# Ledger of designs, part 2: VH-VL binders against Glutamine--fructose-6-phosphate aminotransferase [isomerizing] (glmS)

Target 1, 141 residues: Glutamine--fructose-6-phosphate aminotransferase [isomerizing] (glmS), of Sulfurisphaera tokodaii (f9vpa4r286to426)
Amino acid sequence: VIEEIKNAERVIVIGAGTSYHAGLYFSIELNRLGINSLPVIASEYYNVRSKKGDLVFAISQSGETIDVLQGIRMMRNSGAKIISLTNVIESAIARESDYKIYMRAGPEIGVAATKTFTTQLASILFILSVLKKENLKKMEK

## First folded at step 1 (VH-VL)

Design co9 (framework fv_concizumab)
Fold by ESMFold2-Fast, scan of step 1:
Structure co9 (fold): chain C 141 residues (1-141), chain A 124 residues (1-124), chain B 112 residues (1-112)
Amino acid sequence: as target 1 above (141 residues)
Amino acid sequence: EVQLVESGGGLVKPGGSLRLSCAASGFTFSSYSMSWVRQTPEKRLEWVATISSSGSYIYFPDSVQGRFTISRDNAKNSLYLQMNSLRAEDTAVYYCARDQFLYSSGWTPYFDYWGQGTTVTVSS
Amino acid sequence: DIVMTQTPLSLSVTPGQPASISCKSSQSLLHSDGKTYLNWYLQKPGQSPQLLIYEVSNRFSGVPDRFSGSGSGTDFTLKISRVEAEDVGVYYCMQGIHLPYTFGGGTKVEIK
């Protein structure tokens, strides 16, 4: 998964509602790491033209969000690879993704956010942590 | 039995407009993505538009982008194609076609059922 | 855009003999999900196109088993084991992996 993210020509992060906000944060942090990333609100995916070399990171707690599902199908048809971050094993979005990341249970980050947003953010922070650690190793070698 | 019936074709001058309709029956229209595919006088098949089951996703090839608009009315089981700024190369038989089924057949982008077609001729 | 090239342009077949149609794509049609998105359609004279084969080798409902599809990557074949009079028409391949969807130029099958 991590290697797919690092080697992508562009990482499109698609989500709806709170998932979009988690995705927006992820995209901003990916760009800070030198990884070209575009955040996309799921209801507006038809405005995005994807191509071979793109990697789509789809965030959907239920794995059944129709606009996210249609977005990833369109982007697959345009040559993109799909990674999903979902909470439901074998949901439609997960089943149609090349790679699947299931949201983690773990230490709570904060109590002000909903359970869904907190879990998504925790998963994203973990991925970012691994990517940042890999960058440090690259700098040392 | 799945049926798709197109209408609205005709003769129009370059720069003109036409609106095509497709009446669907025999299946849950709101569960399927729908497409328009045209066939030129030389018998070449060209995909011209796709709309998702909800209507939220719309895609066109560059040749018609900005000139054609696809829409649907799920309550009326109807699909539409608004064609503006028509050119001679838009002359074709236009087919309404059913695309992938979102909730039962998985992801397999193919046109499983086609209508009978409606003819559009752009000439002076 | 993915270019789909069909050969031959036309075939004249004696009834009961086999026929073979080739389709070549300018890019691989293999998706990372392991599926290959190549479909075959038949248009009989005066009729609309109808689906014959989807995802390389799967026959659509009601399609006789004398029709078979095969291939991988960029090279695909549609075979008719015994051509019957009702098989006359134009055959088209189509790729469904990348937008815009694109079709082959067609292969006309006629009875001698």
Scores: ipSAE 0.000, ipTM 0.511, lowest interface PAE 16.8, mean pLDDT 82

Design di1 (framework fv_disitamab)
Fold by ESMFold2-Fast, scan of step 1:
Structure di1 (fold): chain C 141 residues (1-141), chain A 124 residues (1-124), chain B 105 residues (1-105)
Amino acid sequence: as target 1 above (141 residues)
Amino acid sequence: EVQLVQSGAEVKKPGATVKISCKVSGYTFTDYYIHWVQQAPGKGLEWMGRVDPEDGETYYNQKFKDKATITADKSTDTAYMELSSLRSEDTAVYFCARGLGYDFWSGYRPFDYWGQGTLVTVSS
Amino acid sequence: DIQMTQSPSSVSASVGDRVTITCKASQGISSWVAWYQQKPGKAPKLLIYAASSLQSGVPSRFSGSGSGTDFTLTISSLQPEDFATYYCQQANSFTFGGGTKVEIK
């Protein structure tokens, strides 16, 4: 999933409510790392023009948020790859994503049903930490 | 002190729409999901969906996705469940309940408080 | 979605009997199961959460056990007020089991 983020021409981060705010933070930090990123509030998905080379990072605790689901379907149809960050295994959003990240990975991976912002932020911070380490190594050439 | 109070019984004709309310008190409305549960006469409990009052995010049981619309109004601490295109098979008691399920930092928050239920009868 | 299967669908027992109800999840759900009691004409009442934690105010004759996919609710000494239908529920997507009706003779 890290390589997909690093190699994307643009990372579109889509979410609703608290998921959108976690995504907004992620998008801002990606841009600071030199990765072109666009945060999208899910209800406005129809205003986004996506294309091959785009990577969509979809955040939805339930994995069933209708505007997020419709957004990823539209963007996938235009050639984008989809990564989802959800709490619910086999949710509609997870099933329709090319790559899936569950907010609670562990021996009972299906035990996630939290609405806390910090679960999303913890996953995002981990991803950012890997990207930042890679970026630092590249700068030391 | 925590209470969930639902609107009263409804009798509707086939094809009508009904909107049930669930007013909460005694806690911070945005701290918990509000769930809706259907119980047909003589049948078991069936989860319909839930709303996060903080941001309006909803998650539905696929069976109810095209039938029910769940919303929340933070200004009045009230959740709603609307049923459209009513049919006789929609006759049931509908319950609201608060709950988060599993919370990563605080553990499990089950459906610990429920509304009293609202009977919706669909008859010609 | 995770399916929850309860057994038995009904049981008839005498006051003082030990009653055991089981619930099986279609996939692993750790300890994230709750049990509810519903009396005729009333809203469900939470009895047990996190598989084995007794809800405040619930009599100690009720207990829960299990982890992973197999869960059990036990009533150690059935009382007349325990006439009810019991439901298990998983935390991830809130699916209920089919219910077990406990009838006191």
Scores: ipSAE 0.000, ipTM 0.507, lowest interface PAE 14.0, mean pLDDT 82

Design di2 (framework fv_disitamab)
Fold by ESMFold2-Fast, scan of step 1:
Structure di2 (fold): chain C 141 residues (1-141), chain A 123 residues (1-123), chain B 105 residues (1-105)
Amino acid sequence: as target 1 above (141 residues)
Amino acid sequence: EVQLVQSGAEVKKPGATVKISCKVSGYTFTDYYIHWVQQAPGKGLEWMGRVNPYSGDTYYNQKFKDKATITADKSTDTAYMELSSLRSEDTAVYFCARELYSGSFLPYYFDYWGQGTLVTVSS
Amino acid sequence: DIQMTQSPSSVSASVGDRVTITCKASQSISSYVAWYQQKPGKAPKLLIYAASSLQSGVPSRFSGSGSGTDFTLTISSLQPEDFATYYCQQYSTYTFGGGTKVEIK
């Protein structure tokens, strides 16, 4: 999934509620790493124009959030690849994704208000740690 | 009390290099990013970049990445910003400001600022 | 890059007036918006963070509102010490608005 993220023309991060907040953080950090990223509130998915070369990173704890599901379907139909981050194996969102990441509790990295938010952030921080290592390798030419 | 104290005004010739400092006190230096912000005469605020004093990691505004070098010295609780190949367009007040990090993954705002350092580039 | 468009560039006002300043983000930034006050020759001072939270020590006549892309700073009853330039900032990737100078009418 790391290679997909590194090679994307643009990473669209879509989520609702608490998942959107985790996604916003992820999008900000991707931009800091030089990866073009756009955070999207799931309820506003219809305002987003996606195309081949785009990668959608969809965050949904249940894997059944209707606006997220509709958003990824629209974007997939426009040529984008889909990565999902969910808690539920074989949920609707997971089934419709090209790549599936299931949330895992990671090492504690900060104080969290909610368990769902903490689990989403742990997964995102792990992905970011791998991306950061890849960037360091490239700079060691 | 929290303080960010910057070095004094500098007058430089075109082509020179200048290094300004931001010495902090009243808090744990390594718990906060230090940011640098440029304000040209009569103009608004423009973010330049930041350093994590704990790790030394930096992140720059693309506009300034080839102009500014930001560093931090944990032993003296001091952050630095160096401007190279100075031109008249670099004449500005430069501010340092802190942002809570402390391992936090969430964005935070600039709660304390240095007093500013005027850099004048003229012949 | 996220652009922050601030309006108006300047406003002339009298003591006791209600002043409203707006800031528009080019994309949704949740509530990661701060407002700063800057007086001539001084460093900016934080007034509002998280779009609507008042910084400790800041008078209650200052308030912020908005989420997503549209944000406002309101001064309910302008005081002599409030004549200054105000800046919005999205602090997810640190873009400032162009500033609004509040000056004497």
Scores: ipSAE 0.000, ipTM 0.525, lowest interface PAE 14.8, mean pLDDT 83

Design di3 (framework fv_disitamab)
Fold by ESMFold2-Fast, scan of step 1:
Structure di3 (fold): chain C 141 residues (1-141), chain A 124 residues (1-124), chain B 105 residues (1-105)
Amino acid sequence: as target 1 above (141 residues)
Amino acid sequence: EVQLVQSGAEVKKPGATVKISCKVSGYTFTDYYIHWVQQAPGKGLEWMGRVNPDHGDSYYNQKFKDKATITADKSTDTAYMELSSLRSEDTAVYFCARSTYYDILTGPLGFDYWGQGTLVTVSS
Amino acid sequence: DIQMTQSPSSVSASVGDRVTITCKASQDISSYVAWYQQKPGKAPKLLIYAASSLQSGVPSRFSGSGSGTDFTLTISSLQPEDFATYYCQQFSTYTFGGGTKVEIK
């Protein structure tokens, strides 16, 4: 997965609601690392032009978000590879992704929206930490 | 060292219930799923289900959802698999195995460590 | 339900032979296939994950390839300790293939 992200011509990050905001953060941080990234609100997937060389990073807690699912189908048909970040193994989005990352189950905090964002952010921060380590290795000269 | 140690062999009569255990050590129990796999005598491997020890939620193979109950006790680092209404066709070796929650970023997406197996024999 | 069909069900081979085992998924499972080795009376051992990634400690003579619906496990030069039963598994909903017994000729 890390090599797919590093080697992509562009990383399209798609999500809805709180997943979109987690994805927006991820996209901003990828651009800071020199990786070209575009955040996409799932409901506006039809405005995205994708092609071979693109990598789609799809964020959906349930793995059943219809606009995310429609978006990844459209972009995969255009030649993009799909990575999903979901919490549900047998979900439609996970099944239709080329690579799957499952969110670590965390303790209940009592606020569902906050909990969802926190677990998504934790996963994203981990991925970013690995990418930063890889970037340092490349600078060894 | 990572270890999954299962309880000993069981001999049960038809209609009985059996509960077998899988005690883990050498890693953080709540960081991995525990899966259960059935292997009937002379047959192949069949996935039964898995538990998330952190949240306690389970997923099952539809074939086993009314037969098996899979649970975890994080206070004792032990996973359990209970079989109800035992029949002769439940005679098999049952294995526990672990897998990661994430893709290969956090470890191999495969059953990297297994218990030794528990033979359950159902006979009159 | 995703079905995994392994071929062949058994193969007779000699030490030094190249052995190829295939698995076909009933639907696209991307690259999420694992391969296991099981010896009589023992638990299975993970050999390959994510279709082509070699598990730590597994000899390099084992390799995996494939994507989508067709997957292959190759043993480049069979050793005496490799006579065993091999299983593929799709890693979306954990269905195992039927197994392939590699037995001495």
Scores: ipSAE 0.006, ipTM 0.539, lowest interface PAE 11.9, mean pLDDT 83

Design di4 (framework fv_disitamab)
Fold by ESMFold2-Fast, scan of step 1:
Order: structure tokens, then sequence, then C-alpha cells
Structure di4 (fold): chain C 141 residues (1-141), chain A 126 residues (1-126), chain B 105 residues (1-105)
């Protein structure tokens, strides 16, 4: 799923509430790595134009957040690929995604990862660590 | 002005259920978590759980997982906390508080409690 | 769970005194510490967040310091309205310290 993120024309990161804020952090860090990214609050999904070449990264702890689900359906219909980060196997969002990442506590930054947001952030930090390592390899060549 | 206004004191018998409200004003309800905190008589503060008003996602302190149900109603800008199967040890003041998420991307963590409701005393007796 | 240990449990002080309250986390929590003031019968009020940032509207006599596991709240010149109970909180998983009661001598 790393290759999909690296090669996307644009990574749209969609989430609601806490998941939106985790997604906002992810989007900012993707842009710092040279990956074009747009954070989207799920309730405003209908204002987003997506197209073939876009990758949607959807964050929802339950995998059932209605605005996230509606957003990914709209963007998939416009040609975007969908990656989901959820906690629930076989949830609606996971079922309708091209790629699925299930939340896990990742490398910690000095604190226990015990709540949903820290689990989302740990997953995001792990993905970012892999992307940064890939960028370093590219620079060396 | 940001305000969190809680419902009034409740007196309940053992085994009953109680539902406390926390009505917010002065900001966009869906932009901030609402947390609930218990303070037993003469004791300190204990975190119970939180809700994200945007999508209703909750996270609980395991101690309160089977006792408390936290919800939010976007149409009325009101958060709720329901306690079931009340026992005398549930007698406490319950506070709602707003969690500040504006520092999430800098601190790698959901925020501190910047505004609090006035508290609701729940007494379980007889 | 991350435990927050406050010291002292109580302190008797006079107006004009410097009061120092310490909070120790059982493990590293970076700067994710807030301090609250609670007066009898009232809700807690935020004083300090991110270990050292003063909340808007809070008098400058209040200050916070520390990082990692050791945190301090200081009141540089105690005023009559400062007699209250003070709580630290780590907001990684929302554990409060046991509180410190600042009482009149």
Amino acid sequence: as target 1 above (141 residues)
Amino acid sequence: EVQLVQSGAEVKKPGATVKISCKVSGYTFTDYYIHWVQQAPGKGLEWMGRVDPEDGETYYNQKFKDKATITADKSTDTAYMELSSLRSEDTAVYFCARGSPEELYRLFQSGYFDYWGQGTLVTVSS
Amino acid sequence: DIQMTQSPSSVSASVGDRVTITCKASQGISSWVAWYQQKPGKAPKLLIYAASSLQSGVPSRFSGSGSGTDFTLTISSLQPEDFATYYCQQYSTYTFGGGTKVEIK
C-alpha cells in the first residue's frame, strides 16, 4: 500500500472528528515528503472533486462512519482508489475499500498507545516511517 | 463565549438509571471532543470517557465501560452520559469537559480540557 | 495505565508565598501535561497546558515547567483567590494526579 501512496497524483485523507485530526496530521506530513495531499472533513465530502489518479485514505475507527462511507463511495465512483484504516474487520468501509489497513499499536513516541486516536496515530507514524525510508533510498541513488 | 451547561442534580434509588446532559454553546460542537469526569465525595478527579460529536465514536476508561454510556446529539448541541444499575458508590459529581484537538498534529495526542460544565450531583440512596 | 503522583497532598501557605507543586508520571509523557485549579463546589479550571503554556486569562503568577516524567506548577506570589485544590493531568490516556490542597496558614 506504500507504492499506491507514493505513486498517487493526490492523496485525499478523509475522516470525521478524531479521525479527521489524525488524517490532517497525516496529510501535512505527506506534503512534507513531496506527496500532494488534501485533508477532508467527512461531513464536507460532497464539496470534493476526485478523479482517476487520486487515492483516498479513509480513517474510521468503527468502519461504519456514515459520512466517511458516503465520501468513499462518491470518490470511488469518480475513479479514485480507496485505502481504509479501520479497527473492525468486515465493516462497511473496509468492505468497500480497495486496500485495507487494520489499526494496531505501532512504534510509540514515549507514551502508551491505548486509545483509538493513539492507535490511528501509531498506524500513521508507521506508514510515514516506511515512506521516509523509501525517500532516503531514492536520494541515495 | 464558550459555555457547557449541565442538567440539574438527581436523586436515584439503587438499580435505577440516570441520564445527564451537557449543552454546549459558543463554538462548533462537532469540532471538539466532550469528556466526562467523575469526582466522588471528598476525592479527586477520574476520567470516564469521551465522545466525538461529529460521528458519535466513543472511548471509555475500562473501569466505566459497563457502567456509562456516552452519546452526543448534533441537532441540539448536547452531549449525554447515562449511568446504569446505580449503586451507592456511584454517588458523585459528574463533569463534562471540552477536549481541545487544535494541538493534535503538534503533540501527537488529543487535548487538554479547556472548558468544563458546572457539574451534576448524582446521589444514590435508600 | 500511566500513574500521576502529586506532591505534596497539601500545603499551608500565606499570601505572598511561592508555592511549588510537583507531579511525577510513571513513564515518559513528553509535555502532555495540564494543570487545573478547583475551588470547593466549583468545576476545575484550566491553568496550564502542554506542561508550560499559560491558558488565556490565567494570571502570570502561575507557571508550569518540566518534560518527560517530572512536572512542576509554581505560584510565584500566592493571592487570597488561589487557595484551592490543584490537579495535574496527563492527556495521553487522561490520568489525573491525586490533587494538592493549598490551604491558608
Scores: ipSAE 0.000, ipTM 0.513, lowest interface PAE 13.0, mean pLDDT 82

Design di5 (framework fv_disitamab)
Fold by ESMFold2-Fast, scan of step 1:
Formats: structure tokens, C-alpha cells, sequence
Structure di5 (fold): chain C 141 residues (1-141), chain A 127 residues (1-127), chain B 105 residues (1-105)
């Protein structure tokens, strides 16, 4: 999935609520690495004009968020590739994605929203760590 | 629903000080930073600085650092901007605006731009 | 200090025309670009943020594009109420462009 992110002409990061905030952080960090990225709040998906060469990174804990699902369908129909970050195997969003990343929240004491954001951020931080290592190799070239 | 209401127009003499208010309603005051923007007559927009109403922390455009003092009063949901040692070139409309901010697990603060603005306050400096 | 350069400074167009305004940053700012509309005697109104995201309540004829250093605001079919000055802004450190005045013929 790392290669897809590296090779994308633009990475559109779509999510709702807490997932949008995790996605906003991811998008900002991608831009710092020289990867063109656009964060999109899911309810506003209809304002996004996607095309071939775009990669959509969709974040949804349940994998069933209707605005995220409609957004990825619209963008996929415009030629974009879809990668999803979800917690539910075979959820609607995961089933309709070209690439899938599953996050499995372990047992934890606390509120669901805080737990969800933390596990999404952990996945994002891992992806960023790999991209940063690749970026250092490119600078050595 | 969301409103930022500024104090009325001011006419001041050179060397005076002026204090402009920006009273907010329709949202939680401490959830948004308040920024101030200057617009000289017939000119464009220039950012002056901002305050975090929760902490009182401020950050200024270097051009305005010695001219402007920005504060916030949580008890009245009001932000203020004071201009000292007024000169003719300070004649302008001054706007307040709110900015969404996010603190991501100590990795920093991320923001989105000015989604709601005050109506503006004209300050005229004349002899 | 990041400079934002807008072009053109003014444009006259007819109702129904496509209007394009460009904004160039002096250094890369990724997608931290917003566009504002200001009518005479009024406060600016947010149209676009994150370079291409349309603000709620803004007509779909407005669109933004670009990344890095080059950004564009497009009005696909100019309406009489679109007479205004438009400003780009980078909001990494809050620098505005010089503005573009759109005058309807």
C-alpha cells in the first residue's frame, strides 16, 4: 500500500468526525513529505473532482459510514484507486476498496471515540514512518 | 447562529490608543482561536496576530508586534485588540475572525482558515 | 516570509463567463490555501479551503485547484452577485494575496 501512496499523483484523505481529524493529520504530514494530499470531510464528498492518478485514502472505524462509502464510489467511478483504513473485515467500505488496511482495537478502558482515534493515529504513524525512511533513501541518491 | 460582533467606529488623534472588541456568540469561545486582520482604505488584507482564548497565548505578525496587543476575556466571551501610538497609516478597517484548531497528541496544532468574521471596525487617525 | 502573488489584479467579464484567478506562493505550502470573496463595505467570506474544498453554502460554480506553489480559483459561470474582490491566503503563517477585482460588464 506504501507503493500506491508513493506513486499517487494526489492522495485524497476522506473521513467523518474523529476519522476526519485523523485523516487531516495524515494529509498534512503527507504534504510535508512532498506527497500532494487533500483532506476531505466525508459529508462534502460531492465537492471533490477526482481523476485517474488519484488515490483515495478512506478512514472509517465501522467501514459502514454512508458519506465515506458514497464518496469512494463517486471517486472510483472517476478513475481513482481506493485504499481503506477500517476495523471491520468485509465491511461495505473495505469490500469496495482496491487496498485494505485493518486496524484491530484491543481491549482498552476508556471512551470509544478516544480509543478509535488513537488506533487510527497509530496506523497512520506507522505508514508515515515507512514513507519517511523511503524519503531519506531518496535524499541519499 | 455563530456571530462575531465588533465595537463601533473610532476617530482618534495621532499618538492616542484605541481598543477594539470582538464579542462572540453561538459557539464555545475557547474552542476557536481569534485572529485580527487589517485592511487599509482601498488596500488588501494583512494578518496581524491571534490569541488562544483558552490559554491566553498570543502570536503576532512581526510588523504589528510593537503596535498591537491582543487579549481575550473568557468571562465575557470577548476578544480585544489594542493599538498604541496611533499614526495616520494605522487608519484602516480591523476585522476579527475565528479559526478552528486541533491539538493532535502533542504533535502540534493544526488549523483551518477563517470561517466566520466580525463585521469590521473602522479606525480613523486624523489631526 | 511567504509571499502570495495574485493575477490578474482586475478583470472585467460578462455574466455567464468563466473567470480564472491564479495565486503563486513564494515557497511550497502544500494545500494550505483558502479563497475569500469580499464585497464593498463587507467582511470577507470563505469560499474555498484546503486548496479545493468548497465551504458549506457556497455555490458550486466556485472551485479551487492546485498544490505546492500554484493555485487557481475558477468561477464557471459568472453571476451578477459575483462582483467582488477575491483574495487567496496561505494559512500556514497567514499571508494574503494582493486581491483580484472582478467587474461584471
Amino acid sequence: as target 1 above (141 residues)
Amino acid sequence: EVQLVQSGAEVKKPGATVKISCKVSGYTFTDYYIHWVQQAPGKGLEWMGRVNPYSGDTYYNQKFKDKATITADKSTDTAYMELSSLRSEDTAVYFCARVKTYEIFGSGTYSVPFDHWGQGTLVTVSS
Amino acid sequence: DIQMTQSPSSVSASVGDRVTITCKASQSISSYVAWYQQKPGKAPKLLIYAASSLQSGVPSRFSGSGSGTDFTLTISSLQPEDFATYYCQQYSSYTFGGGTKVEIK
Scores: ipSAE 0.000, ipTM 0.503, lowest interface PAE 13.1, mean pLDDT 81

Design di6 (framework fv_disitamab)
Fold by ESMFold2-Fast, scan of step 1:
Structure di6 (fold): chain C 141 residues (1-141), chain A 124 residues (1-124), chain B 105 residues (1-105)
Amino acid sequence: as target 1 above (141 residues)
Amino acid sequence: EVQLVQSGAEVKKPGATVKISCKVSGYTFTDYYIHWVQQAPGKGLEWMGRVNPYSGETYYNQKFKDKATITADKSTDTAYMELSSLRSEDTAVYFCARYGDSEYLRGFTYFDYWGQGTLVTVSS
Amino acid sequence: DIQMTQSPSSVSASVGDRVTITCKASQGISSYVAWYQQKPGKAPKLLIYAASSLQSGVPSRFSGSGSGTDFTLTISSLQPEDFATYYCQQANSFTFGGGTKVEIK
């Protein structure tokens, strides 16, 4: 999954609600690392033009968020590869992704929704830590 | 109000095909999955499969993949489930149900609205 | 792939009783459990989702608990309208438990 992110011409990060906010943070940090990234609110997926070379990083707690699912399908049809970060194994979004990352077992509701955002952020921070370590290693060489 | 209204009861002979409809109203049809659930007489609920009304993509319980065909017609806000090569074992009430899930306020999977059910009887 | 085993298959109870229904998953499913109520001749109704969250409009006497493989639905003070069959369901592959019929004693 790290190699796909590093080699993408552009990383489109799509999500809804709290997943969008986690994605926005991820996108900002990717740009800081020199990786071209575009955060997308899932409900506005139809405004995005994707192409071969693009990588879509889809964040969905349930793995069933309809706007995210429709967005990834549209972008895959345009040639993009899909990575999903989801909470539910074998959910629709996970099944339709080229690469899958599971952030935590179980759907989250109410107070649990706050915990889900935290676990999404933890997954993102881990990915970022690996990317930052790779950058440091290459700069030192 | 959200409603899922199913077609009426059917009586079929062995080997026949039956197509059950589920017409939705009160929400945007393409925003939610429609699932189908079988309940044999005196038995429990068994999930059959689901359709994405926007794309037409389906996902089936392996037990039903060669028996049931699930479709959606977004021009009429209607989902369908077709059963082929009917046998006596297919006698059951069939329910359609809406999958409710949103990341705006919550992230979970559940069937929040159900159709009233359609009885299919297979007899000679 | 995941099997859901409900117990008991039936329970006889009186109005005002505390009723508990259990559901056991064949493997760990975290909180991927919902509970439904079905009255004779009617469609199921969602009561509980994510193991412990009460669906809007459902009376507070219903509660769910559990995580991993063992789950329970509790009715704290049974009412006449609560005599029905209850089903658990796991979200991973939508498998339902066998059902528990709550009958008048």
Scores: ipSAE 0.006, ipTM 0.553, lowest interface PAE 10.1, mean pLDDT 81

Design di7 (framework fv_disitamab)
Fold by ESMFold2-Fast, scan of step 1:
Structure di7 (fold): chain C 141 residues (1-141), chain A 121 residues (1-121), chain B 105 residues (1-105)
Amino acid sequence: as target 1 above (141 residues)
Amino acid sequence: EVQLVQSGAEVKKPGATVKISCKVSGYTFTDYYIHWVQQAPGKGLEWMGRVDPEDGETYYNQKFKDKATITADKSTDTAYMELSSLRSEDTAVYFCARNLGWYLSGPFDHWGQGTLVTVSS
Amino acid sequence: DIQMTQSPSSVSASVGDRVTITCKASQGISSWVAWYQQKPGKAPKLLIYAASSLQSGVPSRFSGSGSGTDFTLTISSLQPEDFATYYCQQFYTYTFGGGTKVEIK
């Protein structure tokens, strides 16, 4: 998953609500690491022109968010690879993704929104920490 | 206490612009998004867009993208919403409301009192 | 674009009645729903967030429930000050329901 992110021509981060906010943070941090990234609010997926070489990072706690699902389908059809970050194993979004990352928390059970964001942020921070370590290792040479 | 205080009612002619202010107090302005909500006479609530006062980042409802410009001034703890090329259908009460920033999406727990904008023919 | 369909559009009720208002999302939104009360000439007031969490200072006769696509706001024993318009909202992209006017029978 890390290698896919590092090797992408552009990382499109798509989500809705809290997932979009988590994705926006992720996209900003990716750009700081020199990885070209575009945050996309899921309801605006139809305005995005994706192509081969693009990687889509889709964030959806339920894995069933229809605008996210339609967005990833459109972008996959344009040649992009799809990574999903979801909380629900075997959800529609997870099944439609080339790579799947599941949040540490169990399946969605309707708990507080802030708890959901904490889990998404923890996952994103972990991915960023690995990317930063890889980056530092390369700069040692 | 947390307060969002909006500027007073405005009466404008078609084609004019209007700029509404929302001054906040009782919390750190840059910690929360400021959202704008339109309510036409006798109708429901419609979200227009938001601004992050920390960096000026904005996101708009597509319906309002060509109509509204949302800004924030950190030096005065004031958010603004400007409506351009006013038409009769822009006659409405406009509310500002706060919501936690980029990393946390929460409820609109505090609202301004509303500003009535009337577009007279 | 997430649509919130709220029902009924209006309900006539008496003091002491149990009032239930429903809201249906066009897609799964987990518990990302808030409910607001609006009285004529006033700003909306937050009642419920995260589908079922009661906002501080709001009377316990108000309760929310639901997850996924179907949500309800219940007023267990309507009081005179509860005659108002109620709105649901989803937090993913900030869409409001059409509102429910609770008026005197």
Scores: ipSAE 0.000, ipTM 0.498, lowest interface PAE 13.9, mean pLDDT 81

Design di8 (framework fv_disitamab)
Fold by ESMFold2-Fast, scan of step 1:
Structure di8 (fold): chain C 141 residues (1-141), chain A 124 residues (1-124), chain B 105 residues (1-105)
Amino acid sequence: as target 1 above (141 residues)
Amino acid sequence: EVQLVQSGAEVKKPGATVKISCKVSGYTFTDYYIHWVQQAPGKGLEWMGRVNPYSGDTYYNQKFKDKATITADKSTDTAYMELSSLRSEDTAVYFCARHGYSYGLFPSDAFDIWGQGTLVTVSS
Amino acid sequence: DIQMTQSPSSVSASVGDRVTITCKASQSISSWVAWYQQKPGKAPKLLIYAASSLQSGVPSRFSGSGSGTDFTLTISSLQPEDFATYYCQQYSTYTFGGGTKVEIK
């Protein structure tokens, strides 16, 4: 999936509520790494024009968020590839994604709302750490 | 109970086409990618390509893009790999393998379940 | 393209020996490395994923280590059923190493 992110013409990061805020952070950091990225509030998916070459990074804890699901369907119909970050294997969003990343299910300390954001952020930070390492190696050559 | 079962051995003449099947059971077919791997007699493993059974999207090793066609049929939980214009150097065992997802791991688990392999012999 | 260079190509060992197999990536691949065991006439079997995670059901004498470009598979005390060919794989773009045949002395 790192290769999909690196090779995308644009990475559209879509989410709702706290997932949107995790996605906004991800999008900002992608742009800092030279990867063109657009954060999208799921409820406003209809304002986004996607095309072949775009990669959609969809964040939804339940994998059933209606606006996220509708957004990825619209963008897939326009030629975009879909990657999802969810907590539920059999969810609609996971099933309709080309690539699937599942959030950590191990023992964690904290309240439900804090846990959700922290888990999404941890996954995003891991992806970013790999991308940053690859950029450093590329500059070294 | 999770299984990938491949079709039986094939003997073909140069120039022929062969289509190998990989039928899955014990899990949701559309939740896992199916990869194909070639192993020539006495040689190592070489990745050929993969399919996403949900979307039908494929990705190939450039070496095989003009030789192999990978497909998936959701109605029968079966993945296929077709080889065209067979030559003697295509003689090999072909494996299908599942790309499993592990909760909390990124990118994801390696090829955790493999088919038994299908021997394709090309000679005349 | 990412090349995976595996060494040695073969090793002769006795039951009880410690066996070490190495794999070198042509560029950094983090920890996206798996190790497989293949016996003659059989499909490969996953032993290690994410460079160091032991697959469920695999004996604890198998272990993996490494990150970046250098990776190692270790068999701490070789058993009769361990005589096989071992392959490393990077799974960001699916390149296998050339294999290491572990043979009885």
Scores: ipSAE 0.005, ipTM 0.516, lowest interface PAE 12.7, mean pLDDT 82

